# VH-VL binders against Large ribosomal subunit protein bL9 (rplI): the designs that were tried, part 7

Target 1, 148 residues: Large ribosomal subunit protein bL9 (rplI), of Lachnospira eligens (c4z4q1)
Amino acid sequence: MDVILLEDVKTLGKKGQIVKINDGYARNYVLPKKLGIEATAKNLNDLKLARKREEKEAAEELAAAKELAAKIKECTVTVSMKTGEGGRTFGTVSTKEVAEEAKKQLGLDIDKKKMKLDVPIKALGNYIIQIKLHKDVTAELTVKVVEK

## First folded at step 23 (VH-VL; from z3 with light chain D53E)

Design d2
Fold by OpenDDE, last read:
Structure d2 (fold): chain C 148 residues (1-148), chain A 123 residues (1-123), chain B 107 residues (1-107)
Amino acid sequence: as target 1 above (148 residues)
Amino acid sequence: EVQLVESGGGLVQPGRSLRLSCTASGFTFSDHYMDWVRQAPGKGLEWVAEIRDKAKWYTTYYAESVKGRFTISRDDSKSIVYLQMNSLRTEDTALYYCARGSSTSKYRYFDYWGKGTTVTVSS
Amino acid sequence: DIQMTQSPSSVSASVGDRVTITCRASQSISWYLNWYQQKPGKAPKLLIYYASELQSGVPSRFSGSGSGTDFTLTISSLQPEDFASYFCQQDYEKPWTFGGGTKVEME
């Protein structure tokens, strides 16, 4: 019988593939274990709809990420850094600090693990931190480093 | 044991505001979507609002009937989900359930429900 | 919105009986259908998700079947504790919508 695979099966193929297997193997192994379903018009249609659902969810997620990115782009987080004589700065501003200040100042709860700095922040000034919101969406947060 | 306990219900006049709370325990609250579902007297269940987890940036969704009036939010540090209800209407009268949603969007079932808190909007 | 229609609204049955409840969606929702049990004054309880997946801890006498527009909840042998209301819910698309419910009563 023709079976569409619901997951990758090493001996049969990849998820989504229609494979022809003997009826015994299908009924005794593949179908009961839900590794695949019979490739009927109904089942194929249901799978199609399931895919559509997933696509819609993905689209909504993407949209949400884009919206958030747009908001973040308009924001600035201020971080204080200690300075010594001659304007010498001490230490570096970490993503953790930025995240904490973002939460305090903007009410944005951002995971520091999602943040990326292209260059270490070791001096006063304005910096852009990249925040990975989605595989296809990266937000830009302005960080203003000022003297403490 | 998973528990959801709603509070904040009461009798209010139309146009007023009410804030519901749902305190969760017995599971990792931050990993789950949370929803509010209501049931008007003698009526069926109506999904009201959804808030997703931090990984989904706390995205929110609302039934059309409450959009612009209700706001769902959550405090993961306290394991609480809220429903701020503004501009209440008589048709908002219902038992409001807090429900635990899935940890992903793959399924949108509600595997645990609270006992509900009653909201009555009447002049 | 997707409308969910349950039938029957109520059913009288005896312990040991096979009980079948039907849920129909106004459009095809694939397998995205959940079943709940609710007893008076109690919180709803998830029984089945994704049309036929048995929720953990739920007795095997409960089963779900169907896809597309027509779904069925079956209690193979009704137990005393199964007298309750049951309702379906689609999670294919927002807004999530519920059926009107079915009350299983003692005959």
Scores: ipSAE 0.858, ipTM 0.946, lowest interface PAE 0.4, mean pLDDT 96
Fold by ESMFold2, fold request of step 25:
Structure d2 (fold): chain C 148 residues (1-148), chain A 123 residues (1-123), chain B 107 residues (1-107)
Amino acid sequence: as target 1 above (148 residues)
Amino acid sequence: EVQLVESGGGLVQPGRSLRLSCTASGFTFSDHYMDWVRQAPGKGLEWVAEIRDKAKWYTTYYAESVKGRFTISRDDSKSIVYLQMNSLRTEDTALYYCARGSSTSKYRYFDYWGKGTTVTVSS
Amino acid sequence: DIQMTQSPSSVSASVGDRVTITCRASQSISWYLNWYQQKPGKAPKLLIYYASELQSGVPSRFSGSGSGTDFTLTISSLQPEDFASYFCQQDYEKPWTFGGGTKVEME
């Protein structure tokens, strides 16, 4: 029987590979355990359509991430720090604080684990926080730190 | 026990607005896609809108018949999904169900549904 | 949009009967078909997903089969609680679309 593998099977091959195996082995082990399906023209077409659906979903996710990144690039979130005389700042601005203000000011619900700061925010000024939206998309959020 | 409770239905005139809400309990709401599905009197089921989870950045999708008029949204802190329905038409008359989707895009079945809330659009 | 056509629109059957309901898609949808049961005044209940996967808590007398354009829901031995409407739904591509339903009635 010709079988297309649905997952890697060490003794048989890699996911997606068509392998010829003993009919008894196929019917009593490989097919019942859903390690593969018979490589009929119908099953191959159904797998092709399943792959196309996966690709379409992945493309929609990428497009949505790019669209969101474009919106975020236009945004600025304002956070404040206390300063003393001479402009000396107290403490740092955390990603938690930035996420809270982004939600409050912009309606952006950002997972702090997706945020990246290269340099701690310890002074007034403008900063860029990178936000990982997708494995292939990183957004840049402008953070304006002002005097409280 | 998973529970979805719709509210906000009623009788409204064409051109007016109505806001439906669906209160969820018994599961981790923030991990699931949420959908609205409607059924007009004597008709079949029609998918209306979908909002995805936080991991998918709350991306929304709409049936063409409602695009531009309806807005789906969610508040994960309250476990509520909303359907804002603007510029209502008589064709929008239906029983509106809140439905829970799977937690992945691989499957788009609806494994739990509410009892629905009735929207009647009539002059 | 993918149109889903169910047949028959109704079935008269007796307890113990084998009941088969079919659903046809207007294009090939692989295995992306789900089946639901709905009783009057009640929320729909998911029975089968991905053409043949039985949802947790659903009795094993329910089974689904098919792929591509033609799908079946089979109730191997109809029980009194199985008199209800059944409908299919494709989840291959948006908009997610539903069949018109099949009402299973007591003969």
Scores: ipSAE 0.767, ipTM 0.899, lowest interface PAE 0.6, mean pLDDT 91
Fold by ESMFold2, look of step 23:
Structure d2 (fold): chain C 148 residues (1-148), chain A 123 residues (1-123), chain B 107 residues (1-107)
Amino acid sequence: as target 1 above (148 residues)
Amino acid sequence: EVQLVESGGGLVQPGRSLRLSCTASGFTFSDHYMDWVRQAPGKGLEWVAEIRDKAKWYTTYYAESVKGRFTISRDDSKSIVYLQMNSLRTEDTALYYCARGSSTSKYRYFDYWGKGTTVTVSS
Amino acid sequence: DIQMTQSPSSVSASVGDRVTITCRASQSISWYLNWYQQKPGKAPKLLIYYASELQSGVPSRFSGSGSGTDFTLTISSLQPEDFASYFCQQDYEKPWTFGGGTKVEME
């Protein structure tokens, strides 16, 4: 029997491969355990359609991430730092603070774990924070740091 | 236990607006897609809108019949999904269900439904 | 849009009967088909997803089969609580669409 594997099976092959196996092994183990399905023309077509659906979902997810990245690129979030005598700043602005202000000011609900600072925010000025939206899409949010 | 409670329905004239709310409890709300599905009197079910979860950056999708007029949104801190319905038409008259989707795009079944809230659009 | 056609629109049956309901999609949708039960004045209840996967808490007398364009819901031995309407729903592509329903009535 020709069987298409639905998952990796160490002794048989990798997900998606068509393997030839004994009919008894297929009927008593592989098919009942849903490790594979018979490689009929109908099942091949149904798997092809399932793959196309997965690809369409992935493409829509990527497109949505790119749209969001474009919108974020046009945004600026303002955060404040305390300054002392002579204009010296104390401490740093964290990604937590930026995420809180982004939600408050822009309505952006950003997971702090997806944020990355290239340069620590220790002084007033403009900074870029990178936000990982998708494995292939990174957004850039402008952070304007002003005096309280 | 999973609960979905809709509110905000009522009788309104064509051209008016309503905002529906659905309060969720008994599950990790931020991990789930949420949908609105409606059922006109004596008719079948019609999918209306979907909002995806936090991991998918809350992307939204709409049935063509409501696109541009309805807006789905969510507030994960309150575990509420909303449906803002503008420029209401008589054909929008229906019982509106809040429905929980799966946590994955592989499946788009609706495994828990609220009792629904009735929207009647009539002059 | 993918149109879902259910047959029959109504079936009369007795407790203990085997009931079969058919759903046909206007294009091939692989296994992306779900079945719901709806009693009058109540919200739908998910029975089966992905053509044949039984939802938790649903009695084993319910089963689903099929793929591509033709799908079947079977109730192996009808119980008094099974008199209801049944709907299929495809989740292959948006908009998610429902069949027109099949009403299972007491003979």
Scores: ipSAE 0.754, ipTM 0.895, lowest interface PAE 0.6, mean pLDDT 91
Fold by ESMFold2, last read:
Structure d2 (fold): chain C 148 residues (1-148), chain A 123 residues (1-123), chain B 107 residues (1-107)
Amino acid sequence: as target 1 above (148 residues)
Amino acid sequence: EVQLVESGGGLVQPGRSLRLSCTASGFTFSDHYMDWVRQAPGKGLEWVAEIRDKAKWYTTYYAESVKGRFTISRDDSKSIVYLQMNSLRTEDTALYYCARGSSTSKYRYFDYWGKGTTVTVSS
Amino acid sequence: DIQMTQSPSSVSASVGDRVTITCRASQSISWYLNWYQQKPGKAPKLLIYYASELQSGVPSRFSGSGSGTDFTLTISSLQPEDFASYFCQQDYEKPWTFGGGTKVEME
């Protein structure tokens, strides 16, 4: 029997490979264990459709990430710092603080673990925080730091 | 015990708005996609909207019949899914179910459902 | 949109009977077909997903088969609690669509 493998099987081959195996082995082990399916024209077409669906879902994820990145690029989050004598700032602005203000001001629920800040925010001014939305998409959020 | 409880249904005139809520318990809410599915009187089930999880940045999808009028949203801290329904029409009259989706896009079955909340749109 | 056609629309059966319900898709959908049970006034309950995978906690008398356009739900020996409506749903592509249902009634 010709069988297309649904996962890697060490003694037979890799996922997606068509292998010829003993009918008894196929019927009593490989097929019941869902390690493969018979390589009929119908089953190959069903697998083709399954891959097409996976590709469509991946494309929709990428498109959604790109759309969100475009929206974030037009946003600015305002964060304040304490100042003392002569307007000197104290401490740094954390990604946690930026994420909290983004949610409060913009309704953006950003996972702070996906945020990247190349330069510590220690002074007033404008900064860019990078946000990893997808393996192929990074957004840029403008952070305006003002006096508290 | 997984539980989904819808609320916010009622009788409204065409053109008005309603907000449905679905309170979830008994599972890690933030790991699941959530959907609304409705059933008009004497009709079959119709998928309405889907909101994905935080890992997917809460991406939303809508049936064409409600796009532009309905907005699905969620609050993971409260374990609540919302459906804001604006510009309601008589054809929106239905029992609205909140449904839990799988945690992956590979499967889009609905493994737990609420009892639903009734929306009646009539002049 | 993918249209799902169920047959029959109703069936009368007795406890112990084998019941078969068919769902046909308007286009090939591979294995992306789910089955639900719904009793009057109750929420739907997932029985089968991915054409043939039995959901946890669902009795083994329920089984699903088929791929492409034609799918079957089988109840091997009907129990008193199985009198209900049954719906298929495709999850190949949005919008997710449902069959019209099959009501299984006591004869």
Scores: ipSAE 0.777, ipTM 0.901, lowest interface PAE 0.6, mean pLDDT 92
Fold by OpenDDE, fold request of step 25:
Structure d2 (fold): chain C 148 residues (1-148), chain A 123 residues (1-123), chain B 107 residues (1-107)
Amino acid sequence: as target 1 above (148 residues)
Amino acid sequence: EVQLVESGGGLVQPGRSLRLSCTASGFTFSDHYMDWVRQAPGKGLEWVAEIRDKAKWYTTYYAESVKGRFTISRDDSKSIVYLQMNSLRTEDTALYYCARGSSTSKYRYFDYWGKGTTVTVSS
Amino acid sequence: DIQMTQSPSSVSASVGDRVTITCRASQSISWYLNWYQQKPGKAPKLLIYYASELQSGVPSRFSGSGSGTDFTLTISSLQPEDFASYFCQQDYEKPWTFGGGTKVEME
């Protein structure tokens, strides 16, 4: 029996390979455990369609991430910092603070772990924080630091 | 035990708005996609809207029949999913079910359903 | 949209009977077909997903088979608690669509 493997099987081969095995082994082990399916035209077509579905879902996810990134790029989050005489700033604006303000001001619930700053924010001004939305998509959020 | 309890249904006139709520319990709400499915009297089931989890940035999808009018949202802190229905039409009359979806896009089944809340749109 | 057609719309059966329900898709959906049970006044219950995967807690007398366009739900030996409505749903592509349902009634 010709069987297409649905996962890597050490004794048979790799996922996606068509292997010829004896009918007994196929019916008693490989097929019942769903390690593979018979390599019929129908099953091969069904696998093709399944892959197509997954690709479509992945594409939609990517598109959604890109769309969100585009929206974020147009947004600005304002964060307040304490200043002393002469405009001296105290402390550093953290990703946690930015995330909290993003939620309050923009309704964006962003995990601080997904945020990256190229430089520490220690002064008033505009900064860009990177947000990892997808393996292939990073958003840029403008952070405006103002005097408290 | 997984439980989904819908609320907010009622009688409204065409053009009006209604907000449905579904309170979830008995599972990690934030890990699952959530959906609304409706059933008009004497008709079949119709998928209405889907909202994915935080990891998917709460991406939403809608049936063509409700796009631009309905908005699905969720509050993970409260384990609630909402359906804001605007510009209601007579054809929106149905029993509205809240359903728990899979935790991934691999499968889009609904493994738990609420009892539903009735929405009637009539002049 | 993918149309799902169930047959029959209703079936009369007795306890112990083998019951078969069919679902046909307007296009090939691979194995992306789910089956549900619904009793009057109750929430739907997932029975089978991915054409043949038995949902946890569902009795083994329920089974699903098929791929592509033709699918079958089988109850090997009907029990009193199995009198209900059953419906299929495709999750191949959005919008997700359902069959019209099949009512299993007592003969």
Scores: ipSAE 0.858, ipTM 0.944, lowest interface PAE 0.4, mean pLDDT 96

Design d2
Fold by ESMFold2, look of step 24:
Structure d2 (fold): chain C 148 residues (1-148), chain A 123 residues (1-123), chain B 107 residues (1-107)
Amino acid sequence: as target 1 above (148 residues)
Amino acid sequence: EVQLVESGGGLVQPGRSLRLSCTASGFTFSDHYMDWVRQAPGKGLEWVAEIRDKAKWYTTYYAESVKGRFTISRDDSKSIVYLQMNSLRTEDTALYYCARGSSTSKYRYFDYWGKGTTVTVSS
Amino acid sequence: DIQMTQSPSSVSASVGDRVTITCRASQSISWYLNWYQQKPGKAPKLLIYYASELQSGVPSRFSGSGSGTDFTLTISSLQPEDFASYFCQQDYEKPWTFGGGTKVEME
């Protein structure tokens, strides 16, 4: 029997390879354990369609991430800091604070683990926070730090 | 026990708006895609909208018949999915089900459904 | 859109009968076909996904088969609680679409 492997099988081959194996081994082990399927023309076409579906889903995820990044690029979140003598600031603005304000002000629910600051926010001004939306997409959110 | 409870249905005139809510319990809500599916009187089931999970940044998808008029959203802190229905038409008259999707895009079955909430759009 | 055609629209059967319901897709959809049961006044219930995978808690008298365009749901020995409507649904590509349903009713 010719079988296309659905996963790596040490004694048989790599995922995606078509291997010729004993019919009994196929029917009693490989097929029931879903390690492969018979390499008929019909099954190969169904597997091709499954791969096409996977590719379409991946492309949709990438496109959605790019669209979100474009929207975030147009956004600004405002965060305040306490100031003292001479306008000096105390402490730093954390990614936690930025995430909280982004949710309040913009309705953006951002996972703090996806956020990255290049430099600590210690003073008033405008800053860019990078947000990893996808393996291949990073958004930039403007943070405006104002006097409390 | 997984439970989905819809609310917010009713009788409205064409052109008006209605907001449906679906309260979820008994599972990790933030890990699942959520969908709305409707059934018009005497007709089959029609998929309406899908909202993905937090990991997919809550990406939304809509049936062509409702694009631009309906908005699906979710509040993971309350375990609620919403369907904002604007510019309602008589053809939107249906029983609206909230449905739990799988936790991945590999499968788009609906393994738990609510009992539905009725929306009637008529003069 | 992928259209799903179920046949028959209704089946008259008795307890103990073997019932077969078919679903045909307007294009090949691989194994991306799910089956649901719906009783009057009740929410739909997932029976089978990915053409043949039995959902947890579903009795083994239900089985699914097929791939590509042609799919079947089989109830090997109909029970009193199985009188209901049955729907297929494809999840190959959006919009997710449903068959028109098959009503299984008492003879």
Scores: ipSAE 0.764, ipTM 0.894, lowest interface PAE 0.6, mean pLDDT 91
Fold by OpenDDE, last read:
Structure d2 (fold): chain C 148 residues (1-148), chain A 123 residues (1-123), chain B 107 residues (1-107)
Amino acid sequence: as target 1 above (148 residues)
Amino acid sequence: EVQLVESGGGLVQPGRSLRLSCTASGFTFSDHYMDWVRQAPGKGLEWVAEIRDKAKWYTTYYAESVKGRFTISRDDSKSIVYLQMNSLRTEDTALYYCARGSSTSKYRYFDYWGKGTTVTVSS
Amino acid sequence: DIQMTQSPSSVSASVGDRVTITCRASQSISWYLNWYQQKPGKAPKLLIYYASELQSGVPSRFSGSGSGTDFTLTISSLQPEDFASYFCQQDYEKPWTFGGGTKVEME
């Protein structure tokens, strides 16, 4: 019997491979344990459809991430920083602070771990913070640092 | 024990709004997709809306029949999923179930359901 | 949308009987089919997912089979607590859709 493996089986092969095995072994072990399915046209088609479904889901996730990135790009988060005599700024604006303000101002709940700053924010001005939304999508959020 | 408790149902006139709530307990709420499914009297089950988890940026999906009128949202800090229903129609009359979805897109079954809350839209 | 058709709408059976419920999809959905049990006034309960995977805690007398367009839920030996309504649901593509249900009642 020709069987398509649904998972890696050490003695038979790798997932997705078609292997020829004894009918008895197939019916008594491989098929009942769902280690593989008979390599019929129907089963092959079902596997194809399953893959298609997964691809569609992945595509939708990517699209959603891109859409969100586009929205974020149009947004600005304002963060206040204390200034001393002579306009000197004290401290640094952290990703945590940016995340908190993003939530308050934009309703965006962003994990600070997904945020990346190319340069430390130690002065007043405009900055771009990167937010990883997807393996293939990074959003750019404008951070405006103003005097407190 | 996993529990889902719906609330907010009632009798409303067409065109009005209603907000349903579902309080979850007994599991890590933030890790699961959440869905609303409704059943009109004497009719079958109809999927209404889905909201995914934070890792998926709370992406939402809607049945065509409610798109533009209903909004699904969630508060992970409170373990609550909401269904804001605007511009209600008579055909929206149904028992509304809150259902726990899978933690992944691989499967889209509903492994736990609430008892439901009844929404009646009538003039 | 994918339409799900269940048959029969109702079935009368006795304790110990083998009961078979069928669900047909309007298009091929591979193995993306789930089965639920619902008793009056109770929340639906997931029985089977991915056509044949038994949900944790569900008795082994329940089994699911099929792929593509035709699916079957089987109760090998009906128990008193099994008198209920059963319905299928496809999770191949949105919108997720359900069958019309099958009521298993006492003969």
Scores: ipSAE 0.857, ipTM 0.945, lowest interface PAE 0.4, mean pLDDT 96
Fold by OpenDDE, look of step 23:
Structure d2 (fold): chain C 148 residues (1-148), chain A 123 residues (1-123), chain B 107 residues (1-107)
Amino acid sequence: as target 1 above (148 residues)
Amino acid sequence: EVQLVESGGGLVQPGRSLRLSCTASGFTFSDHYMDWVRQAPGKGLEWVAEIRDKAKWYTTYYAESVKGRFTISRDDSKSIVYLQMNSLRTEDTALYYCARGSSTSKYRYFDYWGKGTTVTVSS
Amino acid sequence: DIQMTQSPSSVSASVGDRVTITCRASQSISWYLNWYQQKPGKAPKLLIYYASELQSGVPSRFSGSGSGTDFTLTISSLQPEDFASYFCQQDYEKPWTFGGGTKVEME
C-alpha cells in the first residue's frame, strides 16, 4: 500500500513522503495511528488543498503584519524623561516605558519583548524602536523623548 | 468551566447603533480567537466577525454583509470581546452568539458558544 | 463563498436507531468540516472537528467521516438526549459558512 506520511516516522520517512508499506502494517499500525493516509488521488488532493489553506493563512498573516507596520511607521510615541541642571538626562527610557506609552497614546498594545532598541535611550530626542510583528516584518516606531 | 455570556442586545431602529459584549471565563482568554455568529429567526447560522489573539496582533475579519458597519474588538485584561454594530439594518435582526475559536491556526472550529443575545432591528 | 448543504432537513428516529446526516460543500474543503449539536434554547456544542476528530467529552456513538465535498455525521445508536438539531460548518475558507441544519426528532 502506498501511504502518505502525515508526520516524521523514523522507520518510514519524513512528513509528506509517499512510502510503500505492507498492507498489514498500514492497516494495523500506520493508518489507525494517523501516522499516514492511503495515497489515493482523493487524499492527495485533500492534502494539496490543506497546504493551500495554510499558505493562504500565512499570506494573510503576513499582509496583516505589513499593514500594521505601515501604520506604526506613521506613529510617534512621546516619552518624558527627567532632566537635571544643564539639560542633563538621568536614566534610560526602557522598552517597557515605550510600550506603556504606546498603549496610552496610540492604543497599541505591544509586547516589550518584541521591541528592540539599537541604542540605549539616554538623551532627549527622536529614536526609532523596532517592533517584530512577523518573522518577515519589523515595524519602526518613532519615540520622541522630551523633558519631563 | 468555560463560560461565555453575551449582553447588549435589544430593540433598535434602523440606522442606530448597538454594542454587544461577551464576557469570557474559565479559560485563558488571551490565547483564543473570538468570533461572533448570528442566527436570524428561522434561518441558519451566519458567521459575522472574528478577532484573533495578541500574538496575531488582534487581526480582525468580517463577513461581507457587515463590513464597514460592524467592529469587533477585545479587552484581554477583562476577558471581553465586543461587537460594535453601526448603521443597523432590519436584516441584522438575529440572535448573536459569542463563540470561542480554536487557539491553533490549523482549525477554525467554535468549541464553546454563549447563549446569545437578541438584536432586533425594526422601524 | 462556500455553500454547505445538509440533508435531510429533518429526520424522525427512535432510540437505538442509526442516524446519518450528510453535508455537502459547493467546493472541495479537504477535511475542514466541523459538526455541532444544538438543543432548543441551548448554546451550540462542538461534536466533531476536522471531519472526523471527536471533541473531548463527546460520546463515541458520534462519528464523522468524509473529505472533499461530501461529509457524514453518524449516530450509531440514538439516545434520548440526542434529539436535537445538527449543523455542519466549513473552516476551509473565510467566510466560515454553516449548513442549514438537520433536526433529529422522535418518531
Scores: ipSAE 0.805, ipTM 0.911, lowest interface PAE 0.5, mean pLDDT 95
Fold by OpenDDE, fold request of step 25:
Structure d2 (fold): chain C 148 residues (1-148), chain A 123 residues (1-123), chain B 107 residues (1-107)
Amino acid sequence: as target 1 above (148 residues)
Amino acid sequence: EVQLVESGGGLVQPGRSLRLSCTASGFTFSDHYMDWVRQAPGKGLEWVAEIRDKAKWYTTYYAESVKGRFTISRDDSKSIVYLQMNSLRTEDTALYYCARGSSTSKYRYFDYWGKGTTVTVSS
Amino acid sequence: DIQMTQSPSSVSASVGDRVTITCRASQSISWYLNWYQQKPGKAPKLLIYYASELQSGVPSRFSGSGSGTDFTLTISSLQPEDFASYFCQQDYEKPWTFGGGTKVEME
């Protein structure tokens, strides 16, 4: 019997491989345990459709990330920083602070762990913080640091 | 024990708005997709809306029949999913179920349902 | 949209009977079919997902089979608590759609 493996099986092969095995072994072990399915035209087609579904889901996820990135790019989060004499700033603006302000100002709930600053924010001005939304999508959020 | 409790249903006239709430308990709410499914009197079940988890940036999906009128949202801190229903129509009359979806897109079953809240739209 | 057609709409059976319910999809949906049980006035309960995967806590007398367009829910030996409505749902593509349901009644 030709069987397509649904997962890696040490004695048979890798997921996705079609292997020829004894009918008894297939019916008594491989198929009942769902380690594989018979490599019929129907089953192969069903697997194809399953992959297609996954691809569609992945595409939708990517699209959603891109859309969000586009929205974020148009946004600006304002963060206040204390300044001393001569414009000297105290401290740094953290990703946590940016995330909190993003939530307050924009209603965006962004995980600070997804944020990346290339350079620490230690002065007043405009900065861009990167937000990883997807493996293939990074958003750019403008952070405006103003005097408190 | 997983529990979903819907609220906010009632009798309204066409064109009006209602906001449904579903309070979840007994599981990690933030890890699951949440859905609304409705059943009109004497009719079958109809999927209404889906909202995914934070990891998926709370992506939302809607049935064509409610697009532009309904908004699904969630508050993970409160374990609540909402359905804002605007511009209600008579055909929106149904029992509205809150349903827990999978924690992944691999499966889109609903493994737990609430008892539902009734929405009646009538002139 | 994918249409789901269940048959029969109702079935009369006795305790101990083998009951079979079918669900047909308007297009091939691979294994992306779920089965639910609903008792009057109660929330639906997931029985089977991905065509044949038994949901945790569901009795083994329930089984699902099929792929593509034709699916079957089987109750090997009907129990008193199994008199209820059953419906299928495809999760192959949005919108998710449901069958019309099958009512299992006492003979």
Scores: ipSAE 0.858, ipTM 0.944, lowest interface PAE 0.4, mean pLDDT 96

